# Ledger of designs, part 167: miniprotein binders against q56419

Target 1, 326 residues: q56419
Amino acid sequence: MEGRTLEEVQEEVFKRHGVLVPKKELEDLAKALEEAGLLLTEKVEARLKEEEEKLKRERPMRLAGLSYPEGEREARAFLEAFRASYPGEGEEARVLLMPHLEPSRVPEVYGAALAALEKTPPPERIYLVGVAHRPLKEKAAALPVPFQTPFGPALPDLPALQALDALLPFELFNTPLAFREEHSLELPLFFLKGRFPEARVLPLLVARRSPELGEALKVVLRDFPGLLVLAVDLSHVGPRFGDTPLTRTLAEEARRRDLGFLERLAEGEPEAALAFLGANPTRIDGVEVVASLLPLLRERKGKVLAHRLDLEAPTLSAVGAGTLVL

## First folded at step 15 (miniprotein)

Design fb51
Fold by ESMFold2-Fast, scan of step 15:
Structure fb51 (fold): chain B 326 residues (1-326), chain A 105 residues (1-105)
Amino acid sequence: as target 1 above (326 residues)
Amino acid sequence: TEEERRFEELFKYAREYLREGYQSGNPEILRQAIELFKEALEIAKRTGDPEREALVLWSLAAAYFELGDKEEARKYAREALRIAEKYGDEDVIEYAEELLWELED
């Protein structure tokens, strides 16, 4: 008479830990627990705690062999092919906005980012700000460990991360599991590490707007200067995102919103960029990052190097991607 | 109805799995989204809701496309278009036909 369905267990774990555990993994655990007399949720929570402890030492590659090559030689050729896909020259960046969607979908947009990095003096550190795709315990988080890449580990800038943590009203290192599978950091980092192999990194995730993060980063950047990278995608429309099928009107609106957002950022007017989006009907995922980083974006003029709305006919969906230098 | 409530629950979780699977690239999460969408599809068929049926079919096309199964993705997309032709938005139908025609040729 007593018991929980696997679906109830899966839902409770998601609500408590922000992790969607595959049903097969829960089924495998349930079989083991029947032998041990333990509760399934207790065992899942223990397993997640073990994964958290592993993440205190390093962050392994998750997308190697899928989104980019595993081997250093092949990874280098891959990166150079992306640069070659963009026919223009870059501009020096103090702030770089680049995408984090699958690179093969928008090679010229990543190529534009590489062109900008080519014109940028090598930074001692990169502030890499992505979007949390899993719940965070706080509005933002960081993971202060080496991130593995085909070009070697991207080492954390521990003094800068500690300085940032000290200035925030919340614990910065609050949700290690959110970094276990996070493409908004891993995919841009592949390109950044390939171009700046000696730079240390501050891997940051934003879940909700945090003006206190932007204020703290302004202070830390003064003491620890570096390249600020906003790793954000633009419009997300269609059934791939649990929405209605794409129309010509919606595709035009997505392009207009993407470009209007980027162009206002390029004029050094991030508040105007946010106001232009309003309720964000095409789901630009960078809005919370931009809203958090206002003090770092105001009065910085720059240039939109590339923009594409990637159309997928089989799914009637689209994702916007852009490269902006400030 | 109770079946409409069950559809809404399944579709909500399937959407969350699809989003998470897309963002993480984890094929196990995408396969879970597919199973939830297939359950929702059976409810839409039984309740005779062609708009929900077409929406779920487009969502299955999205999940299979992200999983890398382009053949299954095109199959579900074409079935969604067939149903949408009877009950869907004319702008969606016209745009879908134009895009699919360009890819076929």
Scores: ipSAE 0.533, ipTM 0.847, lowest interface PAE 1.2, mean pLDDT 88

Design fb52
Fold by ESMFold2-Fast, scan of step 15:
Structure fb52 (fold): chain B 326 residues (1-326), chain A 105 residues (1-105)
Amino acid sequence: as target 1 above (326 residues)
Amino acid sequence: TEEERRFEELFKYAREYLREGYHSGNPEILRQAIELFKEALEIAKRTGDPEREALVLWSLAAAYFELGDKEEARKYAREALRIAEKYGDEDVIEYAEELLWELED
């Protein structure tokens, strides 16, 4: 760090790698390096490169022991408890919209997704489309490696991923590090792998609207049929998300926004669903995913199986979650 | 300004980490969010922007509450309330008091 501040190191790493490392983490690393006589920036970049190389072989579990159990038998019991939390029956899904927030917050919503999967014939492959929570070099990305789960590895569908890559105007496998800690794929995958252990997966992240992704997926799905899963959360409101404290009125507006959005998707009108959110946004994180997948959602009718606005009274914040079958 | 740019950058990524930590339940991501919010807070204090200061303080209260650190959550919620009282924002004051009542028990 000679001649460099922690702020300059933080800025340099962010500009080069799109990762904003907290100064405290850099300070802790700098203290360790002083004991060993090493350079801070060089060590941070070496660690990122090492993690990127590991991701070429497999994607390890990050939330095991936190959001779901590590052991296979315990994980199966956990999954069945979520199914039991939903009193209704599912419907067969050609397209499934499900949440990706912490499952324990909305067990009945995940239970509804499980109910739909029970009514759905086992697919040969799952197109799992999540939301990028870290910067991507392109509008969308995929990671073509096994994703570890308590039920064994979810294997990538390499021929389908390669067919998709060939149709896109950008490199699909462009940002491996974005997948290192990505709950929008890991949490839905836990449930999907538990129900369809033989299915291969296409793990896809959307950061920005990509109409070319939707057009390419429409083509690939004809040759490589499978289940399309949109792993998206709905409204994000309150101080936890940089907003004003939640009122009963704002919570009702968020519920109305979530349900209006889902109901229009269920009518096969995704453009109307997106337009409905205009003027009064509640920070629905699935907007870019839906906007990218328009060709796959038009004129496809279905049903909203569950919806919940998860209210956390002490922090006056809420997150919406829903299960929709198309 | 340069500091305004840095505040927006830190606050944006702190909010993304807070959101991800909340959604995934991962305490390490929540701790990263807290540290980035603390960096943003120092800028808000230096630039004398009490609206940004109150917003960051409330975000810190929410993050600490999610971690289960009720004492730090109370500390930041009280500080956010103190700043909000300067503007006479009755709604924000009422809501902050409600949070503090929940935390006192």
Scores: ipSAE 0.278, ipTM 0.652, lowest interface PAE 4.0, mean pLDDT 86

Design fb53
Fold by ESMFold2-Fast, scan of step 15:
Structure fb53 (fold): chain B 326 residues (1-326), chain A 105 residues (1-105)
Amino acid sequence: as target 1 above (326 residues)
Amino acid sequence: TEEERRFEELFKYAREYLREGYEAGNPEILRQAIELFKEALEIAKRTGDPEREALVLWSLAAAYFELGDKEEARKYAREALRIAEKYGDEDVIEYAEELLWELED
């Protein structure tokens, strides 16, 4: 190891690439160090570069066989089962807010989203906006490649993505690796592709509020009309998320926070929705998405179709999920 | 200290991976969280910090529970409870007791 510890290598990779690689993974790579003729850090960087090159061609499924079925027939049955879990009727959507939480935890919320999609005319394209769970080089990013699904590849809308890139003060296609394991896009995309198999997609991630993204999207949507989907989860409360153990009071506060947020969005008042969250808006991962998309959400009235707080008794924690049509 | 800084960094990112693995239902990310928590646990043990040790042990129990490894989850939850009870950490006592109740069979 040329005088370096695994801790030093882990820290250097994190500092340069924003990726915290477990020592166990570095140990596995270190076994090849002498054969490769590279320092361990260079070996990790080479591996990341190889994965990045693969992502320039296509984005493979990561959660198939885990969160949804791999086969098309099984995936279709899965989709219909989720729709059946929601007894209500949908509403037509121009903007859809839906969760990206593991679907089995909130089936009726995904069912509500499917109901809305059922009432929505097939769009030419879908602007799918999720939350970055890995560092981005810029405030937002997109990956202009086919995203694999059990229903076939979701093809990128290249002209619309290029138009968006041209209007932004930063390079839109800036962090391919952030898309490799990104459930905030993959899970909603499964449902969207199942309902709109011909629609092209703009897969977008937001890491920090970007008002310039919202302004640019407002322009692009005028020239390239489509369905805007905000794939966001709501309250994150309890010890798993750094809070005290979930009490009846904390759960009621989380439900009130979620519903107050969604209801203000439904009134076409996204600034009021953000203000309503008060002192701790960052505990809702969707706040950066909503804050970035303000120009697209103002004066759009709609309806909250579903809301649930997923309770995990063993960890005394909860995650809120909802479906909103605008 | 440098050890304290490293603990906070590892623990923070282990918790983020735990959240991501839980939300996505992704066992690979849960396993990465577990390995980062184990690194943090070694630091807590070496520095003799029972509060940090109990919290990391409970976090490991929660991660193994999400992974479906009930035996490892019970093992870490029991150890978290043992240390928390000895040092009077009522929050971790409650966390560990709730998890152990769910794992009881």
Scores: ipSAE 0.221, ipTM 0.641, lowest interface PAE 4.4, mean pLDDT 86

Design fb54
Fold by ESMFold2-Fast, scan of step 15:
Structure fb54 (fold): chain B 326 residues (1-326), chain A 105 residues (1-105)
Amino acid sequence: as target 1 above (326 residues)
Amino acid sequence: TEEERRFEELFKYAREYLREGYETGNPEILRQAIELFKEALEIAKRTGDPEREALVLWSLAAAYFELGDKEEARKYAREALRIAEKYGDEDVIEYAEELLWELED
């Protein structure tokens, strides 16, 4: 195959399925097809369809052995260690904001989240709202299947998910493939499942502001009460995430921006929190989530339990993480 | 142009994968980011865009650094610095110098 042909296949797959397949993988598939006589685009689409069908049954672990241990005993010891990294006490949460960043980078922040979960009575269900790291066909999506964890499968709350779907102006179960590689759900779910093993889950992704999602969720939560979890990271600063190099001054600005955002949320003023960030909302990946969930966040007062700016000096970059209970 | 649009698409997606790789430490995602950055690099070279070339080279250095491949990280950081110095890209000069300094034993 010609390089132009591979680029056309990559572009076509991306436009149709929102998946950008590296050219190297397409080259490997093309070598196999020389003996099979099949068109490369058809082969890639068949593979994506097969992966999508598998996701209709369950969502497997992707980060086990990397971000958390594969075995249940080791996983429980891991959670205990993270809880021990936070010296404070938790607060009961009806709404919990926690990070989805690699846990080893901000152990005290995850420890604070665990402390809050210890003070929170076990919910029947968890509304776990993450940030889409791959394109969705709609502004938001959910995947109504068991999510595997070292503590056993986190089962979907099918009645609540169906009630939510019925209230939305779009199909909620619209992009299964976006959930295949989604750490904003997998990493918080590891901690949530370890603490609340019997809770069912609504795994939700937000790609862009969806006020209709927040309005629908407010209705669904009345009939299906549960814990609302916003799994979001805060400031993303530096060349890795933008074009501004991290200086001591910019690190202090990022900390101030993160804390000002969280403190306004803790006052029950999510519109003020968004306004505080001004015209720079992309620095915090939780902006889309908070903007979508305004009806659920207004007039709820709470407390910031922890905040940390994780510095990666060699790349002049940083990521903020925090734990907020409402 | 078609090539400019394709560069932006590849670069944007590669940066998203790099961000995800940083957030998870997942080497598979980091390797995918690297491959997409390499595709973007070929477009930048072909279209003669030194600003894009330098930024992609530094992004490759950052991805290899995160992957733990210090040799490849140094290689790409040095090349990013060379292009950035030639064309007066002060931002990439600073990014590359800091990364190279950290890569010293």
Scores: ipSAE 0.122, ipTM 0.581, lowest interface PAE 5.3, mean pLDDT 86

Design fb55
Fold by ESMFold2-Fast, scan of step 15:
Structure fb55 (fold): chain B 326 residues (1-326), chain A 105 residues (1-105)
Amino acid sequence: as target 1 above (326 residues)
Amino acid sequence: TEEERRFEELFKYAREYLREGYELGNPEILRQAIELFKEALEIAKRTGDPEREALVLWSLAAAYFELGDKEEARKYAREALRIAEKYGDEDVIEYAEELLWELED
């Protein structure tokens, strides 16, 4: 039957490429097939291969006109408005933790990140570590191509990426498709490129704890110094995330866990930050990134500049966001 | 069972897409979440799991609400409430009632 065949194709693609393609998309593709002897799985794999090849040249903007303006002038004004939304002064950062949540929901948190970048000397390169929202073939991945922004392309630091790849027990450039629709890199990158237009970037995604990534990055950072950016969100609470509706008690617990996590990181105690969360009952997004980067976070003291728990009233859900400098 | 495993995979990924679509306000990702939730719903119905069925129906209602499709959101929220009330799922009852209140008033 067609439904059973599509299920098999969906499962096969997931196993081979780590992509769970909705059956409706597979149905649409099947309706277009007219070649005798060509299996649906083979056709889907061919199309995925074509998309992977396109990503070898550049990573186009996906959120321009949606989360930020397309034009450079409008993008600059947008950036300035976010900085103005934070009334405080920044602190110099060697490590910056910032969110990747839709910026308009937490403007003061992004403003705090911009304030920190104002106090930070321009880095030659930025190690931008986000959270994979699609499966990766390995625990972590990178895409070594220019990432388009309204401020021009953010160029990859190819020597540093190659040095990192050489130290890892897996292929670093392993899942190009995971970068096609990845807001945990695109949204922070908009702000980082606006502030440091000449900096090269190492765009990195973490899917699962990779201690080997942190160990390799510590070595690479010695030879290729730069700004380390952890682009992570904090608590995710409410029905949208498999939780009960947001109550005053749950919101207070989420804030307590967010702040306790950030404060322990600010004391240079990332293992204590992870232990504080235990089973991570409020689903702090950054746990896998922090767990991967332990060698880079130990004994680095800093300051929490901002924190917000953003409420989505219609679904009684909320997402935490924060800015931390180390 | 294999069907239970497939339900968990579809539901997990649908919720990840819903979260991403919510965070970005991206209608294409929301539509992908909806399609994956619909696949999960068929499994819940086929395996006779009313608790999973009610939860998926609520999730569909929330996804359609975010997409701006109030008619579909209301339809799925009402169905989620009906099943949740029958089986005493107090969480889904509260979720559905809150969403219906937002949609009506």
Scores: ipSAE 0.006, ipTM 0.479, lowest interface PAE 9.4, mean pLDDT 85

Design fb56
Fold by ESMFold2-Fast, scan of step 15:
Structure fb56 (fold): chain B 326 residues (1-326), chain A 105 residues (1-105)
Amino acid sequence: as target 1 above (326 residues)
Amino acid sequence: TEEERRFEELFKYAREYLREGYESGDPEILRQAIELFKEALEIAKRTGDPEREALVLWSLAAAYFELGDKEEARKYAREALRIAEKYGDEDVIEYAEELLWELED
C-alpha cells in the first residue's frame, strides 16, 4: 500500500483517468492484491491497459438496447420511424450538423438529419466530428478501428486517417480510452451507418480548439472527399447543468441564441456565429468543434432544417438540438 | 479549504456526468454521476454545510430519477427538501417539490 490511504488512491485514479472507483471495490481489490503481492494502483492500471488493448481491435456498441435497438430489423424500423417524425424534405449536405442527444428526446431533429441524408449522394467516407466528454492527451483524437453498429461494423478509412495524422503536429491516435463511452460519436453513427452502410468513417473527437485540425482536414478532404458531420448539441440550461431553473424567459433566450448561432453558420459566417455566442452566452456544446473547423465552414451557405429545446420538466432543465445543412 | 475545493471539483464532475447520462441515456454514466455525488455528499456532511448538502441531495434525486430508480429519487428529494426548507434555499425547495410531484402515482 506504499503508505497511501484508499481515499488517496481513489483520488489519484480519478485525477488521472476520470474514473471514480467506489471504496468497497478498492477494499476488495486491496484484499486480492495482498494475496497476490501486488499494489492496488498497479491492478487498476493493468485493467485500464487491458481495456486499451481491446479498443485496438474494435469499438463495441455501448448504447444498443438503450438508445437504439440492438437487432438489425428493429434498428431499421426505428430509423424509419425517426425519419417519419420529420414532415419536411431534406436538403443535400456537404456539411451536416446534427445532435448527439438521446434520440428519443428530439426525434424530429434526428428525422431532419435523416431527410438531409436521403438527399445526399452516398459518400465514400464520413468525417464524424464529435465532442470529447473525457480528457484527451492532445486537442483532438481519433480511433482507427471498426465501430460496431446494428447495421454491421462502420469501418475506419485508414488511408485518410493516416494522411490526417501525417499533417498534424501531434499524434492523432492518442487517447483510445476516451472512445470507450462516447455518445457524441455512437449516436450519430447509428443514423449515418443506417443510411450509408458502405461509407467508411473517420471518428474524430475535439476537446480544445485546434486550428491545425481544421487546416489539415481541408487538405485531406481534397484528396479524400467525403461528408463532414459535426455532432453537436446546443444550449444547456437549468439546474442539471449548474444553472437557475428554466423559466419561459430563459427558454426563449436559449432558443433565440441557438437559432442565432445556427443561422450565422448557415450564412457561411462561423466567426460571426462564435462572436454572437461571446456577446450572448448560451452554454452551447461544440463551440470548440466549430472554432477548430473554421476553414471548412467559411462561405458555405445552407439551411437550418430543425431546432428543438428539449424540456426536462422534473429538473426544470433543457438541452437544445438542431439540424443544419451546409 | 482543501475539503471545500475537493467538494467543488467532485460536484462539477458529477454534474458533467449527469449531463452526459441525460444526453446519452447511458445508465453506467448515470451511475458514475451518482458515485461522484455520493462522495461530494460525504464531504458536505462532514464539513457541516447544509447549503451544499441540500444541493447535492437534490442532484442525487435527479440522477436516480433519470436512472429510473423512483424510490431512491423520492428518498433523496425528500431529504433535500427537509434541509432546504430549514435553511431557506428557495431554489432547492422548488427543484425538490417539482421532482416529488413527478414521482406521485
Scores: ipSAE 0.016, ipTM 0.423, lowest interface PAE 6.8, mean pLDDT 85

Design fb57
Fold by ESMFold2-Fast, scan of step 15:
Formats: sequence, C-alpha cells, structure tokens
Structure fb57 (fold): chain B 326 residues (1-326), chain A 105 residues (1-105)
Amino acid sequence: as target 1 above (326 residues)
Amino acid sequence: TEEERRFEELFKYAREYLREGYESGKPEILRQAIELFKEALEIAKRTGDPEREALVLWSLAAAYFELGDKEEARKYAREALRIAEKYGDEDVIEYAEELLWELED
C-alpha cells in the first residue's frame, strides 16, 4: 500500500544518504510529485543533490533568529550578555572545551568560554571539532566552505584542510549533507567568530573514534598552529535520553561524573578521563571526540572554568555542559 | 520481528532528533522528532504493544512540551497516563504525572 511504499522510500534514502526523512515530510513531497515526472525516491534524491551542490559554495546559518540574533549589532550585544553572565576572569587556552547545547540554557558556561577567549591571543585558525548528529560516510568529516555567521563568514583554512586530508586514510570531505544542520559546529562558531573575526576555521565532525584523525591533526598543527576547540556536551541523563527519572542523587552523580571527566582532562590524562566515564548510566557525547584527539590532549594541564547541569523538571532529565581550558 | 526492528529504529532516531532539538533549540528538528515518534506510535498500536504505545505517547508529550505546544503536550501526556495506568507501567505513570503537573501551572 501507499504507507508501505513511503516506508521503503524512507529506508532507501537512509541507506544511501544517511538521512532518515520523516514520512510526513515524504508525504508532502509526494504531493509535489503529482505535478512532476519523478518517482518520490528520485524527487527526494534530486533535492538532496541540490542541497549538496549549495553546500559546495557556503554553509548558511540555520539557527539565526532562534538560538542567536541574525543582525550583527544584536548578535554582539547578545554575546556581551553571555560574557557578563560569568563573573570570572578566564584563562588563556591552547585547547578549549566548550558546549554546543542551546546557549540560553547554560549562559554562565558560554560566558566562561568567552572569558577564556578574551585571555587568548587571536589565533590565525581554529580547529573546531564537533559531534556528528547525522551519519557520516567515514569516521570524521570536514566541509571546506565559508560558514555564515552574524559577524560575517567564517572562512575555511584551505591549506590546513588540504594538509589534513592528505594525511588521512579516507576522504576528509565525504559527507557535506551532515553539515547542513549541525548545531555542534554552528553554536560554538557563533561565539568563536564574534571573538576572533579574522581567524580561519577547520570545521570538523567526529561520528566514531578516529585515532588517525588525532595523529594527523598533531602533524598539521605543527605547520598550521591554531586554537583547538572541542565542542561537546557532557552528561545526558533522564528518561528523554533512555535513563531513569532524574533524582537529586542521580543529578549529583551526573555532576560528579562530568567534573571527574573534566578534571582528568585538566591533568593531561585523557585516557584516565575516558576510563573514569566507564559505561552506564551517564551518556556523554564528547567521548568519541576525546578518544579521537588523544595525541593532542596528553600532558596538557589546564583548568575547569565552569560546569552546569541543565535540568528539565517535566521530563526529569538533564544535560551537562562545561568549559575547560588546556 | 520486522515490525519490532522498525519500531526500535524509528524510536531511537526520534530520540536523537529530540535531543538535537533540545540542544539546538530548533523547532524544525523537534517537529521531525514528533513525526518519527508518530510513525513509531502507529507500529505500537498495530502490534498491540501497550508498553511501547505508552512510552511513545509520553515521548510525544515531552517533544510537544519542548516545542512549546502545551495543549498537544497535555493531550499526549494524558493518553500516555491512561494506557500506562491500565497496564502498570510505573515509570511512564511517573513521567506523565510530572509533566501534567508542570503543565497545570
């Protein structure tokens, strides 16, 4: 029947493009098919191909007007308000761990990141490593195009990206569609571009542990020095994330797990940080990023500037966020 | 079964969209999570699985609450509670009651 056909289309698109398109969206596309000479699957594939072609030129803002203001003046005032939310002085960073959670939920944590950037000399480039929220064809990927921000486009560091690509056993520029809607890059980039408007960027996504990425980055950073930014959130606890309802005890355990993880990273012991997390029950989305970047994190001492567990009472769930400088 | 595999895949991906929607604050992503949960709901209803049905209904309530649609959130939370109470799913009862209490005020 029709619904079974849509399910088959949904599965084919997922297998070929790593995108699970909701059936409702496919139903809307199917109505447009009545006016076109294409099968629904071909229609969806044609649209995805068009989006891929657009991403070869630039990555547009997706969260402007939602997570941050679209206009430059309003965006600068917004950024200044987050800085003001953190009472501390910050500390110089060579490596910065910051969140990618909706900024309004953890303003002090983003403020701490801004304080650290304020103390950091302007880098020529930023290695921005986020978490893939959509499947990648390889363990990691990059998109070598300008990323639009309210402060102007964040330009790619093409020589450094090409040097990185040459050292990897896979094509670095392998999944452009994964970057179409990726808040783990867009939200940190808003703050980074606001503070360092002249810095070029290497926008990188990690889906699975890639030791070869960390080894290659260690080589590239010697020739192309810059600021390394790990854009990761911490604990995900509660029923929304497949865990039990959040009690005071479980919230305190999540805070201790987050801080224990960050403090071990601050001691320059990333393997100990990973071991400390164990497995159950807390899920931390930064695990694959940290595991991929071990060579860059070993023996770098630093400081945890901020940590917060953002609570959502109705669902008895929470997400942890922190700022760490190394 | 094939239906159970399909349910697990839809539910897992819907939860990832819910998480991303929460983290990014983007309504489009939350709406995609809602549509995937609705697809999972149809499977739970057809397979006569009240535990999965109650869980998906509560998940829809949570997604609508995050989207800011309090009326839909209340509707789905009440339905989740009704089914969970009938079949003894204490976790879903607690989740739905907490959400409904929050929506009251």
Scores: ipSAE 0.267, ipTM 0.664, lowest interface PAE 3.7, mean pLDDT 86

Design fb58
Fold by ESMFold2-Fast, scan of step 15:
Structure fb58 (fold): chain B 326 residues (1-326), chain A 105 residues (1-105)
Amino acid sequence: as target 1 above (326 residues)
Amino acid sequence: TEEERRFEELFKYAREYLREGYESGNPLILRQAIELFKEALEIAKRTGDPEREALVLWSLAAAYFELGDKEEARKYAREALRIAEKYGDEDVIEYAEELLWELED
């Protein structure tokens, strides 16, 4: 690493692979490589390329044994317990908005999503749109491989993914490493696969608003009809998220913001939903997803089945979660 | 310029890692957030930006609190408060005071 700073190595890795590796991890790796006589950048890039190659075959479970059970029997019982947490009836969904927050924190909200899936005819495919928690090389990305679940692998809909890729002005399969540890897809997929074991999936991530994605999806959905799922959390408030400590007033404002957003989506008015959030829309996880999917959300009326603001009192922080059917 | 763009990128991704660490409960992701915040902090110090420095210090306090390291959380919260008071950042003053109150009481 003669003459190069860890900052330069970090920037080079990020530019080439879309992964922002903390300098401390690069420093720890450099100490190990000193004994092996290898260059840090070359070793990091080799490891990232190896992980990227593995993702060409399949996406393994990362949260099994943590957020959901690994065994199929236990996973089935877990899913049924979540359904039981919601006392209401579901509604049929052509579009479903559901959270990707840790399920145990908002069981009634996931239960409402399960209730909606019970009333929904089994789709041939699911368009699962989550939020990128790692950098993407483009505004959106997909990974066209089987995603492992306790209910068996969720198989990709390759024809539909290829049709989507052909319509976009960028490479759809652009950042496989961003999918390695992505809970906004893995957690909703657990519930979706449990309910629709035969459905194929289009696993999509949105990092920034992409109107071209929404326009392309509208075309693809005509030829490849399926269930559209927006896997998004709502308000993120409090010190943990770079905000003021959660007060009763801030919590009530967050609830009103979440519900006002969801109610406008339920009226088929997604532009009004975005406008309602005002000057700081980034405090809601799903803004970039909704903004990207406007053509698919306009003039679709539906119902908010559940909403909760999950409070973590020790940190004075909260995350909103909701279930909306359209 | 380039330093400011780098700060913005590090701070943005540090916050995303913090959120993911919170949602998943994964201490490795929380530690990654902390290291990215520390990198952003060095840029804020070097560029002489007390507003950004105070925000990053408070973010470090919140991250350490979530990790369960109350000693480091208190340390960073007090430093954030000290700088925010000099600069006159009322929001960071309130954030740091409430976190310190939670850590004591």
Scores: ipSAE 0.006, ipTM 0.459, lowest interface PAE 10.1, mean pLDDT 84

Design fb59
Fold by ESMFold2-Fast, scan of step 15:
Structure fb59 (fold): chain B 326 residues (1-326), chain A 105 residues (1-105)
Amino acid sequence: as target 1 above (326 residues)
Amino acid sequence: TEEERRFEELFKYAREYLREGYESGNPDILRQAIELFKEALEIAKRTGDPEREALVLWSLAAAYFELGDKEEARKYAREALRIAEKYGDEDVIEYAEELLWELED
């Protein structure tokens, strides 16, 4: 309806597509439409479909020049600086848990992940499992296209992705728009591609626990062996995350919960790790990923290489980050 | 009310964008969070809710701080503090004072 208000257009788009478009963007689009004679809702939906269509071909860099350098030479120097920030040796990983938080906030944690990758034989493929920051139509999703990086495109492992899709009770290649702006895949992928330039990738997002994903992955990994990477952040505490102001006691509780979670995973006890968190009061976003991947994490022993609680004093908030090898 | 529901939805989504912008460092997501917070602010002002107004103003200050816009961050933090002090919101007073101290340099 061409008589609709901006609020009505915003609400309809949100209901249909799970995207809350700011009214300022709708105002700008509406001004252009006065000349074009098109309905605002139809134009927004056409733009979203155009973006979806582009994502069928490739996933462009979104954080180049922001979270990491755009040029290959500068990107390599940046990556080596992160490795240098961790003074220890890594451990070989068959499963790697690493953060997806802005790398400059926790450089030693990313450095620990890089150290582990140095000790790990180059995998033929990487199962990169991140956390959905946009609604998904299903519990999990994948995007089977090249992901651009400063080190060249990270190519999808199409046979392995198709094998995975065939074993799932839902369409795996759902919700392409959820991958347009997804730092939980893009930031870890920068480091993984820099270390393993020949590895193909399976870019996977988890929105809610999916035991069927873990069971399917267990089968696929037997035929298509590779490195499993859980790209997750730990505690999120303070007013930035809808919590009370960060106190020393709350920060200590966040660290205790982060480390207790990681240590139980390192013991090969992922159910114990989930039980330890209970209701997840410090909002560890990795819970849904771990709960989905239980069959891949049981009885795998390993080591916590690094942990930090990144304190943002101005907002009285903090985010936990860690590196775990299994 | 319908306006209460709309406020909660906008504020919740704006906070998720603020979280995403913080975690990714993406200024475009931060700018989207700012615009959604401004929409929530208009509802708080229209419905005459000073506690919600102060909280949204502080959230705007935090978003501008993260974006690197220190002048806008200071402006919104000062306004959040003014309203919070008037209406006795001790949490927002603490948030705004801490942010303003960080903005001193």
Scores: ipSAE 0.276, ipTM 0.663, lowest interface PAE 4.4, mean pLDDT 88

